# VH-VL binders against Uncharacterized protein C28H8.2, part 1

All scores and structures are predictions.

Target 1, 141 residues: Uncharacterized protein C28H8.2, of Caenorhabditis elegans (q09243)
Amino acid sequence: ANFISDPRSMFPKMVRTKNAFHFLQYFMGTFRRMFRNKTEMIEHFNYYDDQVKGTDCHIQEELDFARFKSYFDRYTRTHYNPEIRIIFAIMTKDSSHMTVEFHVTSQSWFGFEDHFHMIIRAVNDENVGWGVRYLSMAFNC
Unless a header shows other numbers, all headers, positions and changes below count from the first letter of the chain; antibody chains are not in Kabat numbers.
F stands for the ipSAE by ESMFold2-Fast; E and O both for that by ESMFold2, at different seeds; each is averaged over both directions (binder to target, target to binder). V2 = 0.75 x the mean of E and O + 0.25 x the DockQ between their complexes.
[cut] stands for letters that were removed.
Atom coordinates printed by the task and the answers are left out, and those that the model quotes come from them; centres of patches stay.

## First folded at step 1 (VH-VL)

Design bep01 (framework fv_bepranemab)
Fold by ESMFold2-Fast, scan of step 1:
Structure bep01 (fold): chain C 141 residues (1-141), chain A 118 residues (1-118), chain B 112 residues (1-112)
Amino acid sequence: as target 1 above (141 residues)
Amino acid sequence: EVQLQESGPGLVKPSETLSLTCTVSGGSISSYYIAWIRQPPGKGLEWMGTIYYSGSTNYNTAVQSRVTISVDTSKNQFSLKLSSVTAADTAVYYCARDEYSYGLFDYWGQGTMVTVSS
Amino acid sequence: DIVMTQTPLSLSVTPGQPASISCRSSQSLLHSDGKTYLEWYLQKPGQSPQLLIYEVSNRFSGVPDRFSGSGSGTDFTLKISRVEAEDVGVYYCMQSIQLPYTFGQGTKLEIK
């Protein structure tokens, strides 16, 4: 199920950080906190472009933001103690683009450890700051 | 690689409860939607219901009064119970993963044959 | 419930020839989100069904490009451009726009 009634709704944009270090700290921090409640989840979603695209290792078609939100909504309902850590990060010399690979682990409510890899490509917009433009996720791949 | 495997009694008497298990191997069941789909001999496919790992379910109204789907995280298993069975419930029963809970059944078990007969 | 009707119920083709299967729904499968929720599955003899096409025209991972889906509203087609021996089996269309999910009655594809 989606956490929003209309997955095509535009989300409010606000001035994000233009500092890459702060962006990663906020992105990872809000990712961990989104497991707490819907308000925290919406805060994490603020770090994505509305037109973000991506893929799942099992699906050929590009996924849009609404389908990624469905993924996160489902995942956060049954998991706790999320940990997210950077495996790889590269940024262009002009600080305009960044690619980051994360390893995510969490515990199911009944004690099983789950994990997946997540790759983002983020762009630093001069007026808005850093936002995720592409997201790839690998669950059981 | 993720695999789904059904198991069950093979033969059930009329009026009894059919119990089937779907075991997941090769990965965690966290974030899974699992559907049960059946196929009577020589007939087409019928969706029976879907469960999310948390225990939330949706059932086909045709069987809703008799069907219960559950999850046992200690065994990585999903189970289907169908009460008050009749000969019309004779079928191969499949479990399948439902990607996004949109009816996209991307991985299927091998199926288990259930015959309802005295 | 939405009723799914397939034609033909069976067809036989020589290897390398094309095949076409139709599926009609009793109601439009276009959702207000702009997506059309129609899938195609193949069940080979003695095997479990496998997903071929989702959302009308998108090939699932590993499905050969000789398979293509098309259509809109209530009228859908699955085409195989060059049938191979491994394509034999029963093809099912399915709607997932509303519960309960429903399948067509199936189309059996055989090689001559």
Scores: ipSAE 0.000, ipTM 0.494, lowest interface PAE 17.5, mean pLDDT 81

Design bep02 (framework fv_bepranemab)
Fold by ESMFold2-Fast, scan of step 1:
Structure bep02 (fold): chain C 141 residues (1-141), chain A 118 residues (1-118), chain B 112 residues (1-112)
Amino acid sequence: as target 1 above (141 residues)
Amino acid sequence: EVQLQESGPGLVKPSETLSLTCTVSGGSISDYYIAWIRQPPGKGLEWMGTIYYTGSTNYNTAVQSRVTISVDTSKNQFSLKLSSVTAADTAVYYCARGWEDYYYMDVWGQGTMVTVSS
Amino acid sequence: DIVMTQTPLSLSVTPGQPASISCRSSQSLLYSEGKTYLEWYLQKPGQSPQLLIYEVSSRFSGVPDRFSGSGSGTDFTLKISRVEAEDVGVYYCMQGIELPLTFGQGTKLEIK
């Protein structure tokens, strides 16, 4: 339930393996492909709550795939200096949390910086394998 | 070289539980997955499920309610249990090793024939 | 589930002649970073399946170069440039992009 199911999206309905690092590499590659011009990716492990706790930013908990893809396609077309913070939260079998934070930056002209956070929550379902449960976005306020 | 060997009963009665073991020799099971694949006589291949060295499993939805795969890392052994068997479960059962980076199965056991009959 | 369809279901080839086997998937097998998770296996009579090709066109270690794979999206082909007696058996394509893993129904290769 609550998994992203659109087979035409860049995000898998399910992952072919249960390896969390393989799943993470998939999303790294996916976002790099969205920025064709010299994205730099900086990776950190943090707990999910540390990234959004105390923020005044709006978070959309369960993003529709069409909305997500439409927004990112539009964002990458119109903003040449985007800074995107991606927070990847992994729920493990023992209910521990592990998160990865990405800073995705494209360096080009247009001089305007928009910042937003993307929160990707992945879970391992014994029937389905690894999948994306939540896809949320938050903006700097 | 790494070798896989299946073992189990040749004959199982309808409604009982089929139990098979796959033993890995000549190498480590760390960082690999083991898949169970079956082949009914004269028919094609059907994936039943996989298990990773961490104990995480994935099952084919067609058998999901009846199948359990487990691992004993101390013995380099993987087990498949299939409950409530019928004649449709008559098949050669294979275990196969796969790599994480590429989801292919490069080492296969010889297979063990299981017949479900009274 | 992704359905894998092979054609032909059987073929007979004179030794030294080429053979071609097709595999079609019900949806695209393209995954992350441009990788396509299509594999070919050979099952010789009385033996276990063996891996021939992974990621559409990569020959597995020890597989003769007379075997080649090609294709993209939903349409894939396995070619044997010069069939030898040891090539007899059933060939299966498999998709690895989504669970459950699914195989084609098999193509039986025989020598005339």
Scores: ipSAE 0.000, ipTM 0.505, lowest interface PAE 16.6, mean pLDDT 70

Design bep03 (framework fv_bepranemab)
Fold by ESMFold2-Fast, scan of step 1:
Structure bep03 (fold): chain C 141 residues (1-141), chain A 121 residues (1-121), chain B 112 residues (1-112)
Amino acid sequence: as target 1 above (141 residues)
Amino acid sequence: EVQLQESGPGLVKPSETLSLTCTVSGGSISNYYIAWIRQPPGKGLEWMGTIYDSGSTNYNTAVQSRVTISVDTSKNQFSLKLSSVTAADTAVYYCARVPTYYDFWSGFDPWGQGTMVTVSS
Amino acid sequence: DIVMTQTPLSLSVTPGQPASISCRSSQSLLHSDGKTYLEWYLQKPGQSPQLLIYEVSNRFSGVPDRFSGSGSGTDFTLKISRVEAEDVGVYYCMQSIQTPWTFGQGTKLEIK
């Protein structure tokens, strides 16, 4: 497996949305277990709401995203703080593409607590300054 | 299909560095995760470490200070170096493929045939 | 480190009879993704280990259906419904939920 390979061949369909925040809500919803408590989750969503308001992007369907989640679940079991670079091509409503890059690292503590550090940004030729800041999340089961 | 094959010196003197290679056939070596596992005579299996396609490594803390795993894509080889060897490092050494996040199973497959290393003067 | 303990350490079985091997982990092997990362391996005499079962109960490709795995949390079992001569060797359980990845001490299966 190549972490920087073209991800579009693995994800043939996307659902259109008016706002990148909807994509992040879907993505973050898959990892809700990583937040320690509801307050921390709300703080993160408020931060991302401010960063991504007014963007226009597409999200993938739930069935396609289940496969993506499977990749992350397997990877977190096997890696030791390597850099994960997963690149999604996000299609705007005018059929131009923007790139969304995920940079994920993880650490384990006491073998039963996983911490993920996530940097999510949107990059394209005209909007490279848009993005979201660093997130730190921990499993708390 | 994919095959792994280890090679090494067979005999290493105490205090020297042990160097082993694992040759991979099939697919791109840059897309392979490889683990090294050893087995002392008459004993069980011990995971030594893994190298991922990013070049990142993960080592067993029991050998972390002495072990280095690397990849040479020009030779289609992964290497294990273990420094300051003692008689306790006498073992059969295996390389094995670790499934990637694209795989839907866990564990090691395939394994190499193993190479015996004896540490003796 | 997660410690894996196998019982028995040695087992002699008449051909055609069943065999059962237990594996206990010092910590739960259940991941938050809902999967339990417990594998079983067979090392035949003079050969490399081979993967038999992954994620507790899934037979790896090519593994005969007489092999089955079961268990949850910290207690796991490998069963062979009818032992054949080719099943002789040392069986190892392994956890791959947390590094360092660790193996049980092995169970030697012999034919009477």
Scores: ipSAE 0.000, ipTM 0.513, lowest interface PAE 16.7, mean pLDDT 68

Design bep04 (framework fv_bepranemab)
Fold by ESMFold2-Fast, scan of step 1:
Structure bep04 (fold): chain C 141 residues (1-141), chain A 117 residues (1-117), chain B 112 residues (1-112)
Amino acid sequence: as target 1 above (141 residues)
Amino acid sequence: EVQLQESGPGLVKPSETLSLTCTVSGDSISSYYIAWIRQPPGKGLEWMGTIYHSGSTNYNTAVQSRVTISVDTSKNQFSLKLSSVTAADTAVYYCARLSGDYYFDSWGQGTMVTVSS
Amino acid sequence: DIVMTQTPLSLSVTPGQPASISCRSSQSLLHSSGKTYLEWYLQKPGQSPQLLIYEVSNRFSGVPDRFSGSGSGTDFTLKISRVEAEDVGVYYCMQSTQYPYTFGQGTKLEIK
């Protein structure tokens, strides 16, 4: 009890941004910080739509929000020194949709360097701003 | 939910090489490690080794000279090879997922291997 | 190698009564990260082991509140507040503080 099982009680849901540049800045910043603790991870996942879907090249089944949270919960506990960079970013002229590919590198606690590619498709909601609707992961495919 | 399934021969002759395969379905292998753990009849559990999707391995020193674990990431399959087997290698062999917090959160059903002439 | 020693090796309990299992390590399980990597597993008859407790005192998802873990350094305890029929099996402690990972010899829990 005492709120120890859910740090969200200490941090109200963050309002997202409607500015595409700020969205990318916040998304990448929170991605780096989520390797520190669960509270930072909650901040990062605030930028995902609850109905987000996606794929992993090693899984035939479509992934959802809960699976991505579980995935990164485990990943952040075995890796450190994350680096994330944009490979490309394309936005529709009306600023309603955006597709971004990231390249991520990190160090494993077991002494080797890891890397993967991540593609997001994000939609700019008129009330809450940019949110990830689709996430595709490629680890050594 | 992640599912792990072991497969291999039920009987191996002394001095030969034991080969087992673990097939993982459900989740990506890139956020965890796969381990092999064995249990001789009526005895306790023995960790044999762990592999990451990159091919990096850690082996129990007791079996290190005879054991090789490998991964085929395209098939989501892990293999264990144990050479020069003896009756002491008779056991149920499990593959298990090692989480980022260093615990085994999912186990296969186990496959019985008997070393006998 | 770290040696894990469990006591008792077997115990029989009346349903509804508590049970306690001890685990001792030959050296401290406190890792340089500040965490203590001590887990408890249950193997029911004819089944694969299943995780109950990790990092000394954290219950794994779906594990009933009647299971609790405690301890530090080299001395650890698993408690079941009210034993039920489905708790029958062999309990193992494990350390993952250093390679090789090692298990205790197991404690068999039976119903009277």
Scores: ipSAE 0.000, ipTM 0.503, lowest interface PAE 17.4, mean pLDDT 82

Design bep05 (framework fv_bepranemab)
Fold by ESMFold2-Fast, scan of step 1:
Structure bep05 (fold): chain C 141 residues (1-141), chain A 118 residues (1-118), chain B 112 residues (1-112)
Amino acid sequence: as target 1 above (141 residues)
Amino acid sequence: EVQLQESGPGLVKPSETLSLTCTVSGGSISSYWIAWIRQPPGKGLEWMGTIYYSGSTNYNTAVQSRVTISVDTSKNQFSLKLSSVTAADTAVYYCAREISTTYYFDYWGQGTMVTVSS
Amino acid sequence: DIVMTQTPLSLSVTPGQPASISCRSSQSLLDSDGKTYLEWYLQKPGQSPQLLIYEVSSRFSGVPDRFSGSGSGTDFTLKISRVEAEDVGVYYCMQGIHLPHTFGQGTKLEIK
């Protein structure tokens, strides 16, 4: 899959928040729904915790926010001008893995009312866990 | 080639709403964004916001509470509304084409001067 | 917001001589795609700004080869090898990577 490098083209109703971590929660929610239906634009105010209904498959989201944040903070502290990647592994019991990678080009994650430059792309299973070991998402199908 | 043309009132009273229109010709508007950029007399350039043909917008935090950008795809027109204007909003207002993948402004309108005065 | 700082704020050049303008950003303009989103615009007296250079060093269509851009990370330079009368105006650098898009203060180029 090819993606536009401009995240505004993929997420036209982007939410600005004063907390970068709350923005990440929102973004995970939008990613989860987008991955279920790659042809649909996702609603501006959908949350990480929104329930998925009317399907035979349920998304179980495992995110250790404390470990994720600890790893992320350590990485950004030890690397100057880091290219930060957040990789989600989508796993199904009856299917091979699929991953989606977010690229963040600056430390804007720690600022207020930041706009992130995120590139979302499908990548193969070899990239699972690169940079973020404590983040996973699974489909129970 | 793509051309952009701004239009609107030359004079707006303090506390009122400024309304400007940008008319675009040439090319499909679905392939790029339209930005509004202003320049107070003798000063530099300030990006105000940008819009995609779908209605998606990004605004500068400095004016976010007062600015609204909209699109009328049937007319290829983009509009800027700025509420509660003051003398500090006196400027030349430009619209410009912003390419989605490169972020540069390759074509600009001629600009329209707006004076905020009683 | 990313702050863009230009030096000098003005310069006067004899026709045919070179000119150089510097632009510094408060943080890196390098994107994860490997591109650096730094642009230069020229505003001639009484006219709209026009794009000269994008992605640090790429000349926009119709821009004379007298204009060149260089730099990386946070430090960028625009050079004019032989200034002509038509080059008079205010030059602005701009970063396109982060919102809000921000411009330098401008550098006024005048002919002696």
Scores: ipSAE 0.000, ipTM 0.495, lowest interface PAE 19.0, mean pLDDT 67

Design bep06 (framework fv_bepranemab; at its last look DockQ between E and O 0.19; V2 from the best seeds 0.00; counts 0 for: pae O 16.1 > 2, placed apart)
Fold by ESMFold2 at other seeds, look of step 2:
Structure bep06 (fold): chain C 141 residues (1-141), chain A 118 residues (1-118), chain B 112 residues (1-112)
Amino acid sequence: as target 1 above (141 residues)
Amino acid sequence: EVQLQESGPGLVKPSETLSLTCTVSGGSFSGYYIAWIRQPPGKGLEWMGTISYSGSTNYNTAVQSRVTISVDTSKNQFSLKLSSVTAADTAVYYCATDYEQLGWFDPWGQGTMVTVSS
Amino acid sequence: DIVMTQTPLSLSVTPGQPASISCRSSQSLLHSEGRTYLEWYLQKPGQSPQLLIYEVSNRFSGVPDRFSGSGSGTDFTLKISRVEAEDVGVYYCMQSIDLPFTFGQGTKLEIK
């Protein structure tokens, strides 16, 4: 694993891939694994820009990096057996931006089935590679 | 922008079955968790049960033998049936969205009063 | 079932003064994963309850910073640093660590 300076981080940020296919595989793979423990969650959030923004219809305020981390930290402690699948992915002609919709399913710790759609906009930074810049989630809305 | 509204009879006779409907509007609601919570006049809150949009349920053990919660996905509706009612079942009945099945109830419906009397 | 006990059951506060409400659970609300599942709700007169605090100390969207929650294990406190007129109503604590979810009896806050 490579590290490169990122002015938005107090510590050297792990270099991500510049390959779109590998980014999607790593994003989905680390998404599934973050349900295991906090160390794996740190790996998943390495693919989010520190200035990431987004929405969820159940939370009125705009979500930022800390709020997404807190949200998924709570979610992964109460849900199991995640599945994540790409619905669509589109990329700009210059390969600098990508929009991807995922369908996510899981089970709650009480046995309920749950699902939601997640739309990301990712940016291919020249220094660090692909990272999530915007995230929209639609739980039960 | 999810909105919930309870409906049903305001008066039910003892030993009969109380039947309520929660109608959900706004947004896509596949995979909802809907809780039923009641509040006797001037008293506290009691969680009765929660249902997912897929029909999975969890009930409060205190009412489990008398409660059925169900969903009709084609109508965007959730129902509560409580059998063998007594005066102790007189309450305002709320439906609420149970955020991630964590007990973070928001939003709530306005509530509907049900009185059990002869 | 986990029993939730609130004290006091009623309090009357001069506007601008602080208020404190205690909640005690019959079992620890600390999960083995390290999170504590205790919520606070406010029911204003004639309204449905609304979520104030989740997981002991996190303010829900739109909740003023004069509200704060604290505690651990079985003992929890909701504080209002400066009571305002819109804070009147009944406050409930609730545990969400185990089914059935259970509420405290409520604490009625009134303005003197």
Scores: ipSAE 0.000, ipTM 0.544, lowest interface PAE 13.8, mean pLDDT 82
Fold by ESMFold2, look of step 2:
Structure bep06 (fold): chain C 141 residues (1-141), chain A 118 residues (1-118), chain B 112 residues (1-112)
Amino acid sequence: as target 1 above (141 residues)
Amino acid sequence: EVQLQESGPGLVKPSETLSLTCTVSGGSFSGYYIAWIRQPPGKGLEWMGTISYSGSTNYNTAVQSRVTISVDTSKNQFSLKLSSVTAADTAVYYCATDYEQLGWFDPWGQGTMVTVSS
Amino acid sequence: DIVMTQTPLSLSVTPGQPASISCRSSQSLLHSEGRTYLEWYLQKPGQSPQLLIYEVSNRFSGVPDRFSGSGSGTDFTLKISRVEAEDVGVYYCMQSIDLPFTFGQGTKLEIK
C-alpha cells in the first residue's frame, strides 16, 4: 500500500481499498474498534473524505469532518459494546458510488441500550479507493 | 428546547397504583433520557428511575419492586406506575431529562402533586 | 447507596455577602477514568430544581460567574461570591457516580 496525499490534508492518507466488500468490512470493523481508544478512532476516520458532508436529523446546519469527529469522540466516551450491521447496500452499475444503511446499537453507562441508523454515501476514487463522502445519522427521528 | 409536562390524578387511595404521564414536546430527543424524581412535601429529592428512548430502564432499588417506567415514542409520552402505594408515597413527582445519562437533570417538568389518602 | 450530607441545612445571608455550602459523600465520587460525578442544583421557591454545576466545578449554561464549585473525593463546596435576591431557594448536591443517584438533604438559602 502507498500513501496518497491530499493538498488540503496535513497528514498522508493510507491507500484505501477499491473492493466494495473489503471497504464495508473495514468500515464496520474500525467503527466497532473506535470505542476502544483514540488511536482506533483515527483509523476509522481514515475512511472519510476530508470534504465529507452530512446531517443529523436534529441539527439543521451541514456537518463536516471535524464536527463528526467531535461528535463520535464524545459518544464513544459514554457508550460501549457497539454492534453495527448492514440494512441495505446499493451500488451504481459502474461501481463508482455506494449507499449503505447501517443499524447501530450500543450501551451507555448503567446498561441502557441505544439504537440508531446511519446512512453513508461512498465514492470509489480512481486513485485512493472507497471513501465516505456523505453521512446521515438518525437518532430517534 | 425540550419541554416536559407531568399529568395524572392528584389523589390516589392506599394500596392502589399511582399512574403518571410525562409528555415531551419541542426539540430533539437524541441523547435524552427521562428520569422520574419525587419530592415529599418539605423534604428532599429522590431519584426513582430513568428510561431511554429505546425503552431500557434503571430503577432505584428502594422502589424497584413497585415501579414500572415505560415509553410510547409515537405519542412522545413516558409513564410512571407505582403499585401498592402508601402515605409515604405522597410527593411532588417530576420528570426530567438526563443529558447523556450522566445525572445532569435539565430541564425538569413543573411537577405534579400526588396525595395518597383514603 | 451513597449518602450525601449537606452543611448547613439553613443559611441566612446579607445581600452582597458571600455564601458557602458544604457537601460530603459517604464514598469517593472520583471515577477511575478521572472524572468526579458531583452536581449542584437550585430549587427556587415554588419552582422545579435547576442544574447549576456539573462535575464539581463546571457551570451549566446561563449560570452566573458568582457561582463556583470545588472539592474532590468526598468533600465539595458550592460558593456564591455575592449573594443576590434571586439566589434564594434550596440548594442540593447530587452524586451521579453510582446507582441509585442520591441527593443531599438540601440547604435553604435566605436573605437576611
Scores: ipSAE 0.000, ipTM 0.545, lowest interface PAE 14.0, mean pLDDT 82
Fold by ESMFold2-Fast, scan of step 1:
Structure bep06 (fold): chain C 141 residues (1-141), chain A 118 residues (1-118), chain B 112 residues (1-112)
Amino acid sequence: as target 1 above (141 residues)
Amino acid sequence: EVQLQESGPGLVKPSETLSLTCTVSGGSFSGYYIAWIRQPPGKGLEWMGTISYSGSTNYNTAVQSRVTISVDTSKNQFSLKLSSVTAADTAVYYCATDYEQLGWFDPWGQGTMVTVSS
Amino acid sequence: DIVMTQTPLSLSVTPGQPASISCRSSQSLLHSEGRTYLEWYLQKPGQSPQLLIYEVSNRFSGVPDRFSGSGSGTDFTLKISRVEAEDVGVYYCMQSIDLPFTFGQGTKLEIK
């Protein structure tokens, strides 16, 4: 067996937007499209910091990006027709940080409509632009 | 690795409400589903309904007017209530989850036997 | 409601011999996205049902390769290439394309 490295995986960050409004449009747009297939899902994941952390309001331990990716992979295979809308958005005066709450609705393959809230905290990195550093999932919290 | 444990009465009188609880342990995310499935003695399986962790439900039309499934997220418990029971509701009642697999049920709880008689 | 019909309802097999169970649905289980929502479950005596096969032909984790599923549309088959003592129980097919989810009547497999 040979050790093989992919230069792209060593530097996986993609350049994002530094404009807050464009970031939210792209984040929500890619969120809707990630229900189509794995490639679209990977595009949505590019809007997250690799070290993103977060929580599910019903689970005490802090979650990492790998667990969120696993959850969304599962969720997108059992749901369709997603809608995402902003409940509130707060940004620092210097446009360096923002906190946004989203309300998400979708239809389950089991025939009912699901909904949940998610809260992101995003940071505007000077080199790559806006990226999510914290993600909180709220299912009827 | 997720486990389900059922509890409830062994005997229910005709015309009363049957109440069963399924306790889930070993999960890591909200967003999984719990189904209730029953089996009368010596007969086949009948799906009763499914609930999401957020509380969304679907019921079998055969029992829709009598069945209610609910979730208590603070206890990680899912409850089935079936009103106006008759001898035809005598069965082993199972809860099952799609936690490890999508669109199918595994694992299942151990099942709890409910007899409807006076 | 989709009606699931199994044949035979009971069969007895000598150990090491093959077994075959058929399942027929009253309408197609093929979804427009190309998936067919047909599962097989085994209920061993005194135990809860366990998943054997999902989406017609995919063996669930830990299921021995002597089990195989096949079929399309409305006609499906579960085959056991060489029956072992631990395979005794009742086999159920299930459709999960439409609500309500429905099961076949069950096929009881016994050792001669």
Scores: ipSAE 0.012, ipTM 0.623, lowest interface PAE 8.8, mean pLDDT 83
ESMFold2 (binder alone), look of step 2: mean pLDDT 92; pTM 0.946
ESMFold2, look of step 4: ipSAE 0.000; ipTM 0.545
ESMFold2 (binder alone), look of step 4: mean pLDDT 92; pTM 0.945
ESMFold2 at other seeds, look of step 4: ipSAE 0.000; ipTM 0.511

Design bep07 (framework fv_bepranemab)
Fold by ESMFold2-Fast, scan of step 1:
Structure bep07 (fold): chain C 141 residues (1-141), chain A 120 residues (1-120), chain B 112 residues (1-112)
Amino acid sequence: as target 1 above (141 residues)
Amino acid sequence: EVQLQESGPGLVKPSETLSLTCTVSGGSISSGYIAWIRQPPGKGLEWMGTIYTSGSTNYNTAVQSRVTISVDTSKNQFSLKLSSVTAADTAVYYCARGGDSSGWYEFDYWGQGTMVTVSS
Amino acid sequence: DIVMTQTPLSLSVTPGQPASISCRSSQSLLHSDGKTYLEWYLQKPGQSPQLLIYEVSNRFSGVPDRFSGSGSGTDFTLKISRVEAEDVGVYYCMQSIQFPRTFGQGTKLEIK
């Protein structure tokens, strides 16, 4: 699968959706499809802000966009049959901020079912729409 | 409900640049992708390239040096430019949409196609 | 680039009889995600191509159950259990596991 350059390097302002429901639909759909190849992964990362930050309890350093891309590149090569579902979501009344917790399951090539929780904080930018500003992953800690 | 419609000049002279537009109506282009596929008269299908709503592109190696695909989200339009055309570029050109969040398939909706003839 | 080869290139069948089309890829279409990325498209005369089958064996919405797909790795088959007049056209297999996306040469199905 060819790894393509970050699409934002070609287009300074990315266009997403300003509708919260469509954002979640597209975010989850692209998450499922990114296990297919690196091009689909790039489409998923269209829904992340360049300044996204986050954590993983097994990694001491704060994760940034480049580290998330590296992390998921490795994860998608070792797992298949992803399933992602919402277990908690809250949004501000003005539709400016949203926090969502997902439960993710997948099959490991090592022969076991893998699962983790993923929490995002997303912000609705007036120009480009919803984007992930923070992402935290919680494997068994 | 989603409709795609190609438009273009119909006739292009050798060595000129072919410019085609695909207009999307009746559906969302917020995620997914648009591809251009061509079909020379009496021959098979050839994928030309794909553009994601984010603006990232992937092109067929055979035409990579001559092809450019772009998007104008304000008009719901996708464009294909193919430079230095020859008689071998005579074909029906299709745009097709993919990236349905519920499916694992590539091209679920296709335009009706537009015939391009390269002739003096 | 993955090369897709179809056989036969042309097929003529009597209405109500079965038809079978083969597609072979130059390398495996099985992805590390456990899915096999092979699709079948039909182009009826004077019309745009339409999706029939994805992931080897899944029928797209609205596709009659007389169409079925099977296969694994590099060898795939599209079967029509009882050919109807509306099934005439050119059938194409396509791989979507890697770029560039590539189609087979096409198989023309005609009624006798």
Scores: ipSAE 0.000, ipTM 0.540, lowest interface PAE 14.7, mean pLDDT 81

